# Designs tried in a protein design chat: VHH binders against E3 ubiquitin-protein ligase MYLIP-A (mylipa). Part 2

Target 1, 279 residues: E3 ubiquitin-protein ligase MYLIP-A (mylipa), of Danio rerio (Zebrafish) (Brachydanio rerio) (q6tem9r1to279)
Amino acid sequence: MLCHVTRPDAVVMEIEVDAKANGEDCLNKVCRKLGIIEVDYFGLQFSGSKGENLWLNLRNRISQQMDNLTPCRLRLRVKFFVEPHLILQEQTRHLFFMHVKEDLHRGHLRMCSEQAQELSALLAQAEFGDYNQNTAKYWYTELCGSEPNQTTINSIIAKHKALEGLSQASVEYQALQLVSSLEHYGVEWHWARDAEAQRLAIGVGPEGIAICRDDFSLVNRISYPIIQIATQSGKSVYLTVTKESSDSVVLLFKLISNRAASGLYRAITETHAFYRCDT

## First folded at step 1 (VHH)

Design a08 (framework vhh_7pa5_2)
Fold by ESMFold2-Fast, scan of step 1:
Structure a08 (fold): chain B 279 residues (1-279), chain A 129 residues (1-129)
Amino acid sequence: as target 1 above (279 residues)
Amino acid sequence: QVQLVESGGGMVQPGGSLRLSCAASGFTFDDYAMSWVRRAPGKGPEWVSTISWSGGSTSYADSVKGRFTISRDNAKNTLYLQMNSLKPEDTALYYCAKEGTTYSVEYDSSGHTEYFDYWGQGTQVTVSS
């Protein structure tokens, strides 16, 4: 079976696997071809029939999870985000950087004006190299909004010029250091509805779950230790959580499909397991 | 002054086991990932294994996966490498390395290379009969 695996940088790889291959067989071949030794940070995503973004279960056969295998279309994505100083390989950092760049375009990372200016300069240096009047100014306007004022542009230019001579790898590392300090770094977003059918963005991250409105404004935070039970039934995910006082509360999230609900459930349980630190 | 002192090497027959230790000082040990890197005679440095700052994540070179286990004790500022089912190909000088160091690893024929700096003299592992 032929799999078309799209990298975070949009390059498509052709990967041949056995017809009975498990997801981990494909992931290991992808990482081996890319020279990635840090396999545990990565996973493979595919699209469900209702447009869901779903993680391939690496322990199960690919053919039992996907509706269309002609060709098998997968996306290599960062599943578990870590501080950039823990990333050993330049190639791994580059793929983290490309994933973060996509998250930034989707508005999933919020930062102050000063951080946005610094990041704009780093992104420009990474993509275009040393400051150039024509190309760099277009890039600055894309990240900071359509019409940044002259003072903002001059600030970004000064920062970009200060990066002169730094390699793409070096500035991607610095960009990852900056974005790793942001509130939503490494958070995986799932669209759901509550018991009142209100649309929510559910962020699953290293420290817990963020419940947000559809504009990503925070409604509530749920740390992993206060989750007593997590269950999935049909299109619904249920979290039984401990309140600071009084009795437990059951939170209900309805998703677009059974597979989307399973995906949120797995994101919660697998993310908690990955970042768990026992005494 | 970063100081890393490796120990636990020696001579062992194929199929044997050794446990390497690295005592770290001069930096906040639990803020950094730590790695084991080896250099065989006449060859360049080869990355062996890495453990995250918390110990929550580990990774291994394909050549040692399933045989070696990396671990750390943050309370004692010590890094470990448990080596089981040793092979003659594992014969090398083993170095402890701190995250943030440029390292040299050949992953494929593309020539992707980053250089390692070693803070100690390493510990020699020799696997022979």
Scores: ipSAE 0.000, ipTM 0.101, lowest interface PAE 22.1, mean pLDDT 79

Design a09 (framework vhh_7sr4_2)
Fold by ESMFold2-Fast, scan of step 1:
Structure a09 (fold): chain B 279 residues (1-279), chain A 126 residues (1-126)
Amino acid sequence: as target 1 above (279 residues)
Amino acid sequence: EVKLVESGGGLVQPGGSLRLSCAASGSIFSINAMGWYRQTPGKQRDLVADITSGGSTKYGDSVKGRFTISRDNTKNTVYLQMNSLKPEDTAVYYCAAQTETYRVEVGGETYEYDYWGQGTQVTVSS
């Protein structure tokens, strides 16, 4: 069966797999073509019928998870984020960097003005090389404020000039170091509603779960050690957690579909398992 | 910190109507749900009605079809409209607010309320 796999840089790869191939077979073939040995950081996403962004279950047959239309459309994405010094291959770091650029464009990472200015300079050095007055342009200036003033622009230019002579790989590494220090680095977001039908953004990350309002303002944090049990039933995900008073409470999250609920459940269990083994 | 002030209690004849009001002040943006409970001397407090910030309502079996709970978010006030009042509705009515950052489901479809008003007396008597 023919799969079209879109990379984080928007390049589409054509991948032929057996009709009974599992998700892992496709992911391994993609990574081999890209020269990626560190396969465990990556996954394949697809779109559900209700617009859900779903992770392909790598242990199950692809044809059992998708509408089986030809070509099957998949996206190669970073599933598990780690500190850049833990990444061994330059190509792996490059794909992490491309994924981070997409997250910045979507507004999923918060940072102070100074960090935003530094990141803007690093992004410009990575894309355009050394500062040149005639060709310099700074994307993501909204990270520095909705209408950056001349003082802000001059600060970005000074930072860009200071990066003169640094390679794309070096600057991408520095950018990943900066963003890895941010509050929501490596957090995967799921839209849900609580038991009262209030819309929530549920962030699944290395250290636990963030419960946010629909504007991503934090309501609560749930560290993995206080989760006693996680279950999924239909469109609902249930978390039984220990409060500071040692009482147990059950949190209910309702998602748009059974697949979305299964996705949140798997994100919680798989993310906990991945980062428990790394630390 | 949340403060709740009840008003609208009083004496009314059987078959009459009465409207209770509860005004919330303080950290009102932390409120997830508000409700009314009632207590008769020597008995435990019973749920009369509650309403979530999203507008979902729940009623006690003895008041279904007679009482209506509503919320005015611009005034941070919850109301209990009581119609077809009976002598057995005589009680002290308490306003309550739930301010937990997440919903607590303990033994089913009820909330743990953090803040309580002082109570207002409702007497149904000829």
Scores: ipSAE 0.000, ipTM 0.100, lowest interface PAE 18.1, mean pLDDT 79

Design a10 (framework vhh_lunsekimig_d3)
Fold by ESMFold2-Fast, scan of step 1:
Structure a10 (fold): chain B 279 residues (1-279), chain A 126 residues (1-126)
Amino acid sequence: as target 1 above (279 residues)
Amino acid sequence: EVQLVESGGGVVQPGGSLRLSCAASGFTFSSYALYWYRQAAGIERELIASITSGGSTNYVDSVKGRFTISRDNSENTMYLQMNSLRAEDTGLYYCAADVTETYSITIDSSGTYDYWGQGTLVTVSS
């Protein structure tokens, strides 16, 4: 069966796998073609019939998870984020960088003006190389949510000029170091509704779960140690958590489909398992 | 190619016994936790018994002491021995399989499994 696997940089790879192949077979073949040995950081995503963004279960057959296989459309994505210095391969860092660029564009990673100025210069150096007034283009509003004034633009240009001669790999590393310091680095987002049908963004990260409004403003933060039980049933995910002033409380998240609910549940369990092992 | 096939269902009088079998093919049986669910008319599908890859068993309170779950990894088959059957045990019985993981928090994935069978009917009636 033919899989069209889109990389974080939007390049599409054609990957032929056996009709009975599991997700892991496809992921290993993708990583091998890219020269990546650090397979554990990556996963494959696909779209559900209701527009869900779902992780392929790597242990199960691809054909049993996806509605459309002609062709099988998958996206190679970073599933588990780590500090840049822990990444062994330049190619792995490059794919992390491309994934992070998409998260920045979507507004999932916000920062102060000073950080936005520095990152804008690094992104421009990575994209266009050394400063040139005819080609320079900066992301700033996407990074901090504010329009730049002329002083800010001049500051970004000065920072970009200061990066003259640095390689793409070097500035991508510096960009990842900056971004790895941000609160929501490595957080995976899931759309859900609470018991009152209020739309929520649920962020699953290394330290726990962030419960946010649909604009990503924080409502509550649940660390893994206070989660007693996580359960999925149908379209619902339940978390039984310990409260300081009470013995426990049950949080209910309703998702658009059974697959979306399974996806959130697996994100919680798999993320907890990955980071608990200090890997 | 992956299949779970239940058998052994039938009609039995209250107090009788039945043995259900779940035959598996197309996957590494010994690596999976295995489950029996039942679905009665007008009631959602409920987990009644489980057995981990290591052999640990668990039962819902209504069947404890009456039902015994077991596995034979060499035959790729799981069993449910049902004794002292009651009218309330009537329903479709499904087997399910998933890969279990050990976590530092208690995680219950009831209703979310890698594979399901087609079901076998058990009727307890006089």
Scores: ipSAE 0.000, ipTM 0.126, lowest interface PAE 12.8, mean pLDDT 81

Design a11 (framework vhh_brivekimig_d4)
Fold by ESMFold2-Fast, scan of step 1:
Structure a11 (fold): chain B 279 residues (1-279), chain A 126 residues (1-126)
Amino acid sequence: as target 1 above (279 residues)
Amino acid sequence: EVQLVESGGGVVQPGGSLRLSCAASGFTFSDYYMSWVRQAPGKGPEWVSSISSSGSTILYADSVKGRFTISRDNSKNTLYLQMNSLRPEDTALYYCARGETLYSVNPEYGSAMDVSSQGTLVTVSS
């Protein structure tokens, strides 16, 4: 069967796999074509019928997970984020950078204005090279989606000029260092509702689970060691956690579909397993 | 039809060793985390150990840490439990179980599992 795999840079790859291939077979073929040895950081996403972003289970057959296989539409994405110094290949860092750039465009990363301006200069250097007065106005408008005010532009210009002579690889590394210091770096977000039907953003990260309101303001943090049991039933995910008072409490998250609930449950179990196993 | 067949139980003296096996059929063994659960005479089931589908994540109950080792062979659809330094308190029927939707990060609380077999008896006595 023919799979159309969209890279983080929006380039589509055509990948032929056996009709009985599991997700891992496809991912390995994609990574082999891209020269990536560090396969464990990556996964394949697909879209559910209710607009869910779902991770393909790499151990199971592709045909058992997806409704449409003509063609099989997948997205190559970073599943497990690590600090840039832990990444061995420049190509792997490049794909992390492209993924981060996409998250910035979607508003998934928050930072102060100084960090935003520094990152804009790094993005400009990576994409366009050294500062050029004749084209810079169009570059910054393109990166910001709208024209920034003159004070902000002047600040970005000064920072961009300071990067003169730096390679794409060097500034991508610096951009990843900056972004890896942000609170929500490597956090995967899931929309859910609590027992009272209030909308929540559930962040699954290396240290645990962040429970946020729909504006991403923090309600609670749940570290993995205080989770006694995680379960999934239908559209619901349940976490039984230890309170500070030593009493147990059950947290309920209801998602839009059974697949979305299974996705949150897998995100919790697989993320915990990934970051625990690096000893 | 999901089938789990345990073997390897027997009678041993305190300090002895046994290796339990569980042969799985009727499902894709390599897709599931697997567990060992035991039930002592007159008591409810107690979770002993779990292993992830890849073998990367392994958990043990505090009562067996350092004495028992769980492992799996996905090519043979078989789960193992190596039991060393056995104690009279380890006397129980041992079951293997397939885990689908239950995950415990704290081994003290254990996990409820889908148990569909007759088990294998382990007796530790002098």
Scores: ipSAE 0.016, ipTM 0.373, lowest interface PAE 6.8, mean pLDDT 81

Design a12 (framework vhh_7pa5_2)
Fold by ESMFold2-Fast, scan of step 1:
Structure a12 (fold): chain B 279 residues (1-279), chain A 127 residues (1-127)
Amino acid sequence: as target 1 above (279 residues)
Amino acid sequence: QVQLVESGGGMVQPGGSLRLSCAASGFTFSSYGMSWVRRAPGKGPEWVSTISGSGGSTSYADSVKGRFTISRDNAKNTLYLQMNSLKPEDTALYYCARDLGTTFDVTNPAYGEFDYWGQGTQVTVSS
């Protein structure tokens, strides 16, 4: 079967796999063609019938997970984020950078203005090279809003000029260092509802799970060690967590579809497994 | 049977105002975040504004901050966008969109993929 795998840089790869291939077979072929040995940081995403953004289960057959196979449309994405110094290959760091860049360019960022300006300069140096008044200055808008004022532009220009002579690899590393310092680096968010049908944002990250209201105000943090059991049934995900008095509490999250619920369940279990075993 | 129907678009001169409405049906309106997204001729979609299901949280693209106000009336299942101090660059088709209820990045709450879009309402700002 033919798979169209979209890279974080929006380049589409055509990957031939056996009709009975598992997700891992496809991921390994993608990484092999990209020269990536560090496969464990990556996953493949696809869209569900309700538009859900879902991670392909790498152990299961692709054809059993996707509704449309003509062609099989997948996205290569970073599944597990680590600090850039832990990444061994420059190509792997480049794909992390492109993933972060794609996410950042989808709208206004939640970081202070000074960090946004510094990141804009790093992105400009990576894309355009050294500052040139005739080219890049109009494209600083992507992290500071649609049209930054002249003071903001002048600040970004000064920062971009300070990066003169730095290679693409060097500034991508610096950009990843900056974004890895942000609170929600590596956190994957899922919409859900509680037992009372109140809408929640559930953040799955390296240290645990953040439970937030629909405005992202924090309700609770659940560290992985206190999760005794995580289960999924239909559209619901259940977390049994430990209290210090040896009592257990069951938390219920209802999602838009069975696949979305399976996705949250897998995000929780797979993220915990990854960060528990790898530092 | 989810349906989103936009209205209120039209032609105005620079500095004018328009109020867009989106009538929602087929789902529990108060349980979903809603967004306005616009598409200018020859360009890709640009996120404009988002409001939480309760109406307690709003966010705006920097290009419209201070000029546009998003609001909702959950009793009437209606989303609004009040657009003041309109500029020629605001000329676009404006779409009402429902949040999918899937993974998204909290550094920008508008990152979420949208499962239903309306047909759009045209806003033209010209002299």
Scores: ipSAE 0.000, ipTM 0.133, lowest interface PAE 17.5, mean pLDDT 79

Design a13 (framework vhh_7sr4_2)
Fold by ESMFold2-Fast, scan of step 1:
Structure a13 (fold): chain B 279 residues (1-279), chain A 123 residues (1-123)
Amino acid sequence: as target 1 above (279 residues)
Amino acid sequence: EVKLVESGGGLVQPGGSLRLSCAASGFTFSSYAMGWYRQTPGKQRDLVADISSGGSTKYGDSVKGRFTISRDNTKNTVYLQMNSLKPEDTAVYYCATEGYTVRIDNPDYSDYWGQGTQVTVSS
């Protein structure tokens, strides 16, 4: 079957796989064509019928997971974020950088204006090289995904000038170091509702699960060791957790669809497994 | 914590005027674009007006010439002056920040919306 795999840089790859191929077969073929040996950091995403953004189960046949296979539309994404110094290949760092760049451009990264300005300067140096007065406004407008004010532009210009002479690889590394310092680096967000139908943002990260209100204010932090049982039934995910008193409590999260609920459940179990094995 | 609080909605007769306000806190207000959106029952939210951090404005076609968006950076507040109101303007009006969002694929799930203020235009 023909798979159209969109890279973090928006380039579409045409990948031919067997009709009985599993997700891992496709991911490995994509990574081989890109010269990537650090496959474990990456996954493939697809869209559900209700607009869900879903991770392909790499162990199962692709044809059993997706509704449309003509062509099979997938996105290559970073699934597990690690600190830049742990990444061995420049190509892998480049793809991490492109993922971050896309998220910032689309307004999907949460950061203060000072951090956004620093990152914008690094992005400009990576994409366009040294600061040039005649083209700077065009560059910053395309990278930010919004219209920055003159004070913001002047701040970014000063930061961009300070990067003069640095290579693309060097500034991409610095951008990843900056992003890795952010509170929610490596956290994957899922929208849900609690037992009282209050809207929640559920963050699945290296240390555990963050339960937030819809404004991302922290309600509770659940470390992986206190999760006794995680289950999924229909559009609901249940977590049985140990309280300080050694009693247990059951947390309920309702999502938009069965696939979204399965996605949250798998994010919890797969993220725990990934970071548990990271020595 | 980013917080947006709308006020100024109410009931008004056709041809009347209302001024909506949105008080913002928890971020550097002067550095971000601000927008007003509205939602009628059974419909998606539509852009009414936006104002950049630098003061440039854009308006939806149905409100051009009747509505004016403005901002006061000393009060961290964005305003929507609504004149010559029509029954078709009846909606819940929402304030939103632009360029300060979370890692979410769908903007409808953004955490930087206000709770909304009802505007009803009828006799």
Scores: ipSAE 0.000, ipTM 0.089, lowest interface PAE 20.6, mean pLDDT 79

Design a14 (framework vhh_7ubx_2)
Fold by ESMFold2-Fast, scan of step 1:
Structure a14 (fold): chain B 279 residues (1-279), chain A 126 residues (1-126)
Amino acid sequence: as target 1 above (279 residues)
Amino acid sequence: QVQLVESGGGLVQPGGSLRLSCAASGFTVSSNYMTWVRQAPGKGPEWIATIYSGGSTMRDDSTKGRFTISRDNAKNTLYLQMTSLKPEDTALYYCARGDSVTYTIEAPGDYEYDYRGPGTQVTVSS
């Protein structure tokens, strides 16, 4: 069967796999075509019937997991984010950069105005190259989604000029260094409801789980060491966490479907396992 | 091709013992966490025990004093040793494969697994 695999840079790849192929067969073919040796950072996503963003189980047949195979539509995504200095290949860094750029535009990364201005200059250098007065005014509006004031534009211009002569690879590395220290770098977001049916955004990241309101404002952080038990049942995910010395509390998250709940559960367990294993 | 085949069930008297086996093919049991689940007539599935890829185990509190999960990596086989059996233990017992990644968080719970066997019937009756 023919799989259309969309890269983080929006380029679509056509990948032919056996009708009985598992997810790992497809991922390995994608990475091989891209020259990526660092396969463990990546996964394949697809859309569920209720609009869920689901990770393909790499050990299972593709045909057993997806509702529509005509065509088989998959997205190559970064599953596990690491510090930029641990990434060995330029191509891998580029795909990380594109994924982070999308997260920034979706509002999943928070930063102060100085960091935002520095990042805007790095994004402009990566996308358009050296500063050019004839086109620069329109670049920052395109990248930021709104017209910044003149003082902000002048600051971004000065920072962009300072990057003159730097390669795309160099500025992408600098951008990843900047964003790797930000709140929510590499965090995967899941929509859920609590026991009182209040809508929550649950962020699964390298150091633990962030519980946020639907505007992504932080309610609570749950580090992995205080999670005693993680369980999924039907549409619900339960976390038993340590609170106040030896006390335990059960947190309930209800998701839109059984597959979404299984997805959150797998995100928690797989992310914990990945970051527990050094390098 | 992943397959799980349970065996060792049967009729046993209260207070008796049984050892269930789950023969795995198409994958390595030591690379996955493996679990035993039972389902009594007219009731939903009940999780019994899990063994993680590293060898650590988790057991349900109601049965952990009587049931022990183990594996033989050389035989690629999962086991459930059952002692002091009660009529309430009567159920279809099946093994299931969880995600292949290792983790330190206690799971499974009552969720859908990647693969499971057809089950082996255990009947405890005098």
Scores: ipSAE 0.000, ipTM 0.113, lowest interface PAE 15.1, mean pLDDT 79

Design a15 (framework vhh_7qbe_3)
Fold by ESMFold2-Fast, scan of step 1:
Structure a15 (fold): chain B 279 residues (1-279), chain A 123 residues (1-123)
Amino acid sequence: as target 1 above (279 residues)
Amino acid sequence: QLQLVESGGGLVQAGGSLRLSCTASGRTYAMGWFRQGPGKEREFVASISGSGGSTYYADSVKGRFTISRDNAKNTLYLQMNSLKSEDTAVYYCAADSGTYEVYTPSEDRYDYWGKGTRVTVSS
């Protein structure tokens, strides 16, 4: 079976696997070709029939999860985020950086203006190198979320100039250090509706689950230890959580498809398992 | 579930004008228009911020197309003037769920897509 695997930098790799190969066989072959030993941080995504972004179940056969179309189209993505100092390979750090850059682009990481200015300078140095007049104009605008005033731009330029001579690898590491301190570092977002059909953004991260309104404003946080039971049925995900020692509450999340619901359920259970062992 | 429905497509002579609309079933933030011509990959056309205060255009349409929105009606518009044969495509409405307004027209930014409306520009 031929698979076309798109890297976070948009380069497409052709990967040939056995017709009965499971997801981990493909992931291991991709990582081997990229020289990545730290395979456990990564996963493969694909698109569902309703346009949903889904994680390939690495334990199951690829052909059982996707339409039997050749080539199978997959995306290599970071699935589990860790502190930058734990990442041993430069290539692994680069892929983390590219994923974080995309999260910033989508507004999934919140930070103060000072942090945004520092990050803008680091991103500009990584993308364009040493400061050159007007080269990073669009990059500065992106991180501010609106047109920044001249004082803000001048501040970013000063910070960018201070990075003169630093390599792409060095500033990517510094950027990861900065963003790793942010509340939503490593959080994966899923669209859902509650029992009252109100739209929610559900963030699955290292420390637990964030329940947000559709503008990503926080409604509630659920740490993994208070989750008694997680189940999935059809398009619904149910979490039974401890509210008080004597009481439990069942939270209902309805998603666009059975696959999306399975995806949220697996994200919760797999993320909990990953970080419980590494904490 | 957010639904986007495009309308206003059709056949128009080169040099003519056409106005596309996209109605959303609920609240949206930044929105954009993309198009896909026969045998081509999907490409960016224009984007607009949630407030309508900022707009971005592909170089191929600058000065000819105008993107706008009416938030009270949950409707996005694309006014297309001085149409050329190369503008022939299926036009797609897209919406994102992000809280930050970004300059980039990247397709991957947008979480919701309409089914498209066809525009044919005759020679």
Scores: ipSAE 0.000, ipTM 0.094, lowest interface PAE 22.2, mean pLDDT 80

Design a16 (framework vhh_7qbe_3)
Fold by ESMFold2-Fast, scan of step 1:
Structure a16 (fold): chain B 279 residues (1-279), chain A 122 residues (1-122)
Amino acid sequence: as target 1 above (279 residues)
Amino acid sequence: QLQLVESGGGLVQAGGSLRLSCTASGFTYGMGWFRQGPGKEREFVASISWSGGSTYYADSVKGRFTISRDNAKNTLYLQMNSLKSEDTAVYYCAAGTEWTLSSYTEDEYDYWGKGTRVTVSS
């Protein structure tokens, strides 16, 4: 079967796999073609019928999870984010960088003005190289808004000039170091409603689960160790959490579809397993 | 408003060479070439990032075509060697306005030229 796998840098790869292949077969073939040995950080996403972003279950046959569409459309994405110094290969860091760059364009990462200016300079150096006054004004508009004032532009220019001579790999590493310090680095977001139908953004990350209002303002944080039981039924995900006195409470999250609820449930269990510090 | 103008198309013999150019009226990020042959859908040919550090080719042209750009002239090039009958098409220049563009996907290109016709005889 033919799969079209879109990379974080928007390049589409054509991957041929057996008709009975599981998701792992496809991911391994993609990573081999890219020269990536650090396969465990990556996964394959696809779109559900209601626009959901779903992770392909790597242990199950691809044909059992997709709606028998040809070609099979998948996205190679970073599933588990780690600090840049833990990444061994430049190619792996490059794909992390491209994933982060897309998240910035989608507004998924928040930072102060000074961090945005520093990151803008690093992104410009990575893509365009050394500062060039004839084109520089076009390079800085995407991250700092459509109409940055002249003071902001001058600050970015000064930072970009300071990066003169640095390689793409070097500035991508520095950019990843900067973004890895942000509160929501590596957090995957899911839209849900609580028991009273209030809209929530549920962030699944390395440290636990963040429960936010629809403007991403934090309501509560649930660390993995206090979750006794996580379960999914229909469109609902239930978390039974422990208080310090052994009293428990049940949290309910209702999502747009059964597949979305299954997706949140799997995100919680798989992220917890990946970041567990016991082996 | 950004405009793209292709040139260099024409009639060539099979096995011959042709160089296409595309001049932009202003700054562009990533750029690419697409083509549409008689009775076919538009298909990807090649793409290049702003810096020229990343280039991508369709399997059917890999090893025969070379994409390059001259940013000082706002011009994109496609060097076409060992031309075949099936290369006959209208060739379109495309440009994005985002940070990077290295994609086989038409949806990522915001600006398109009107096309230049290439006919390979044999």
Scores: ipSAE 0.000, ipTM 0.124, lowest interface PAE 19.6, mean pLDDT 81

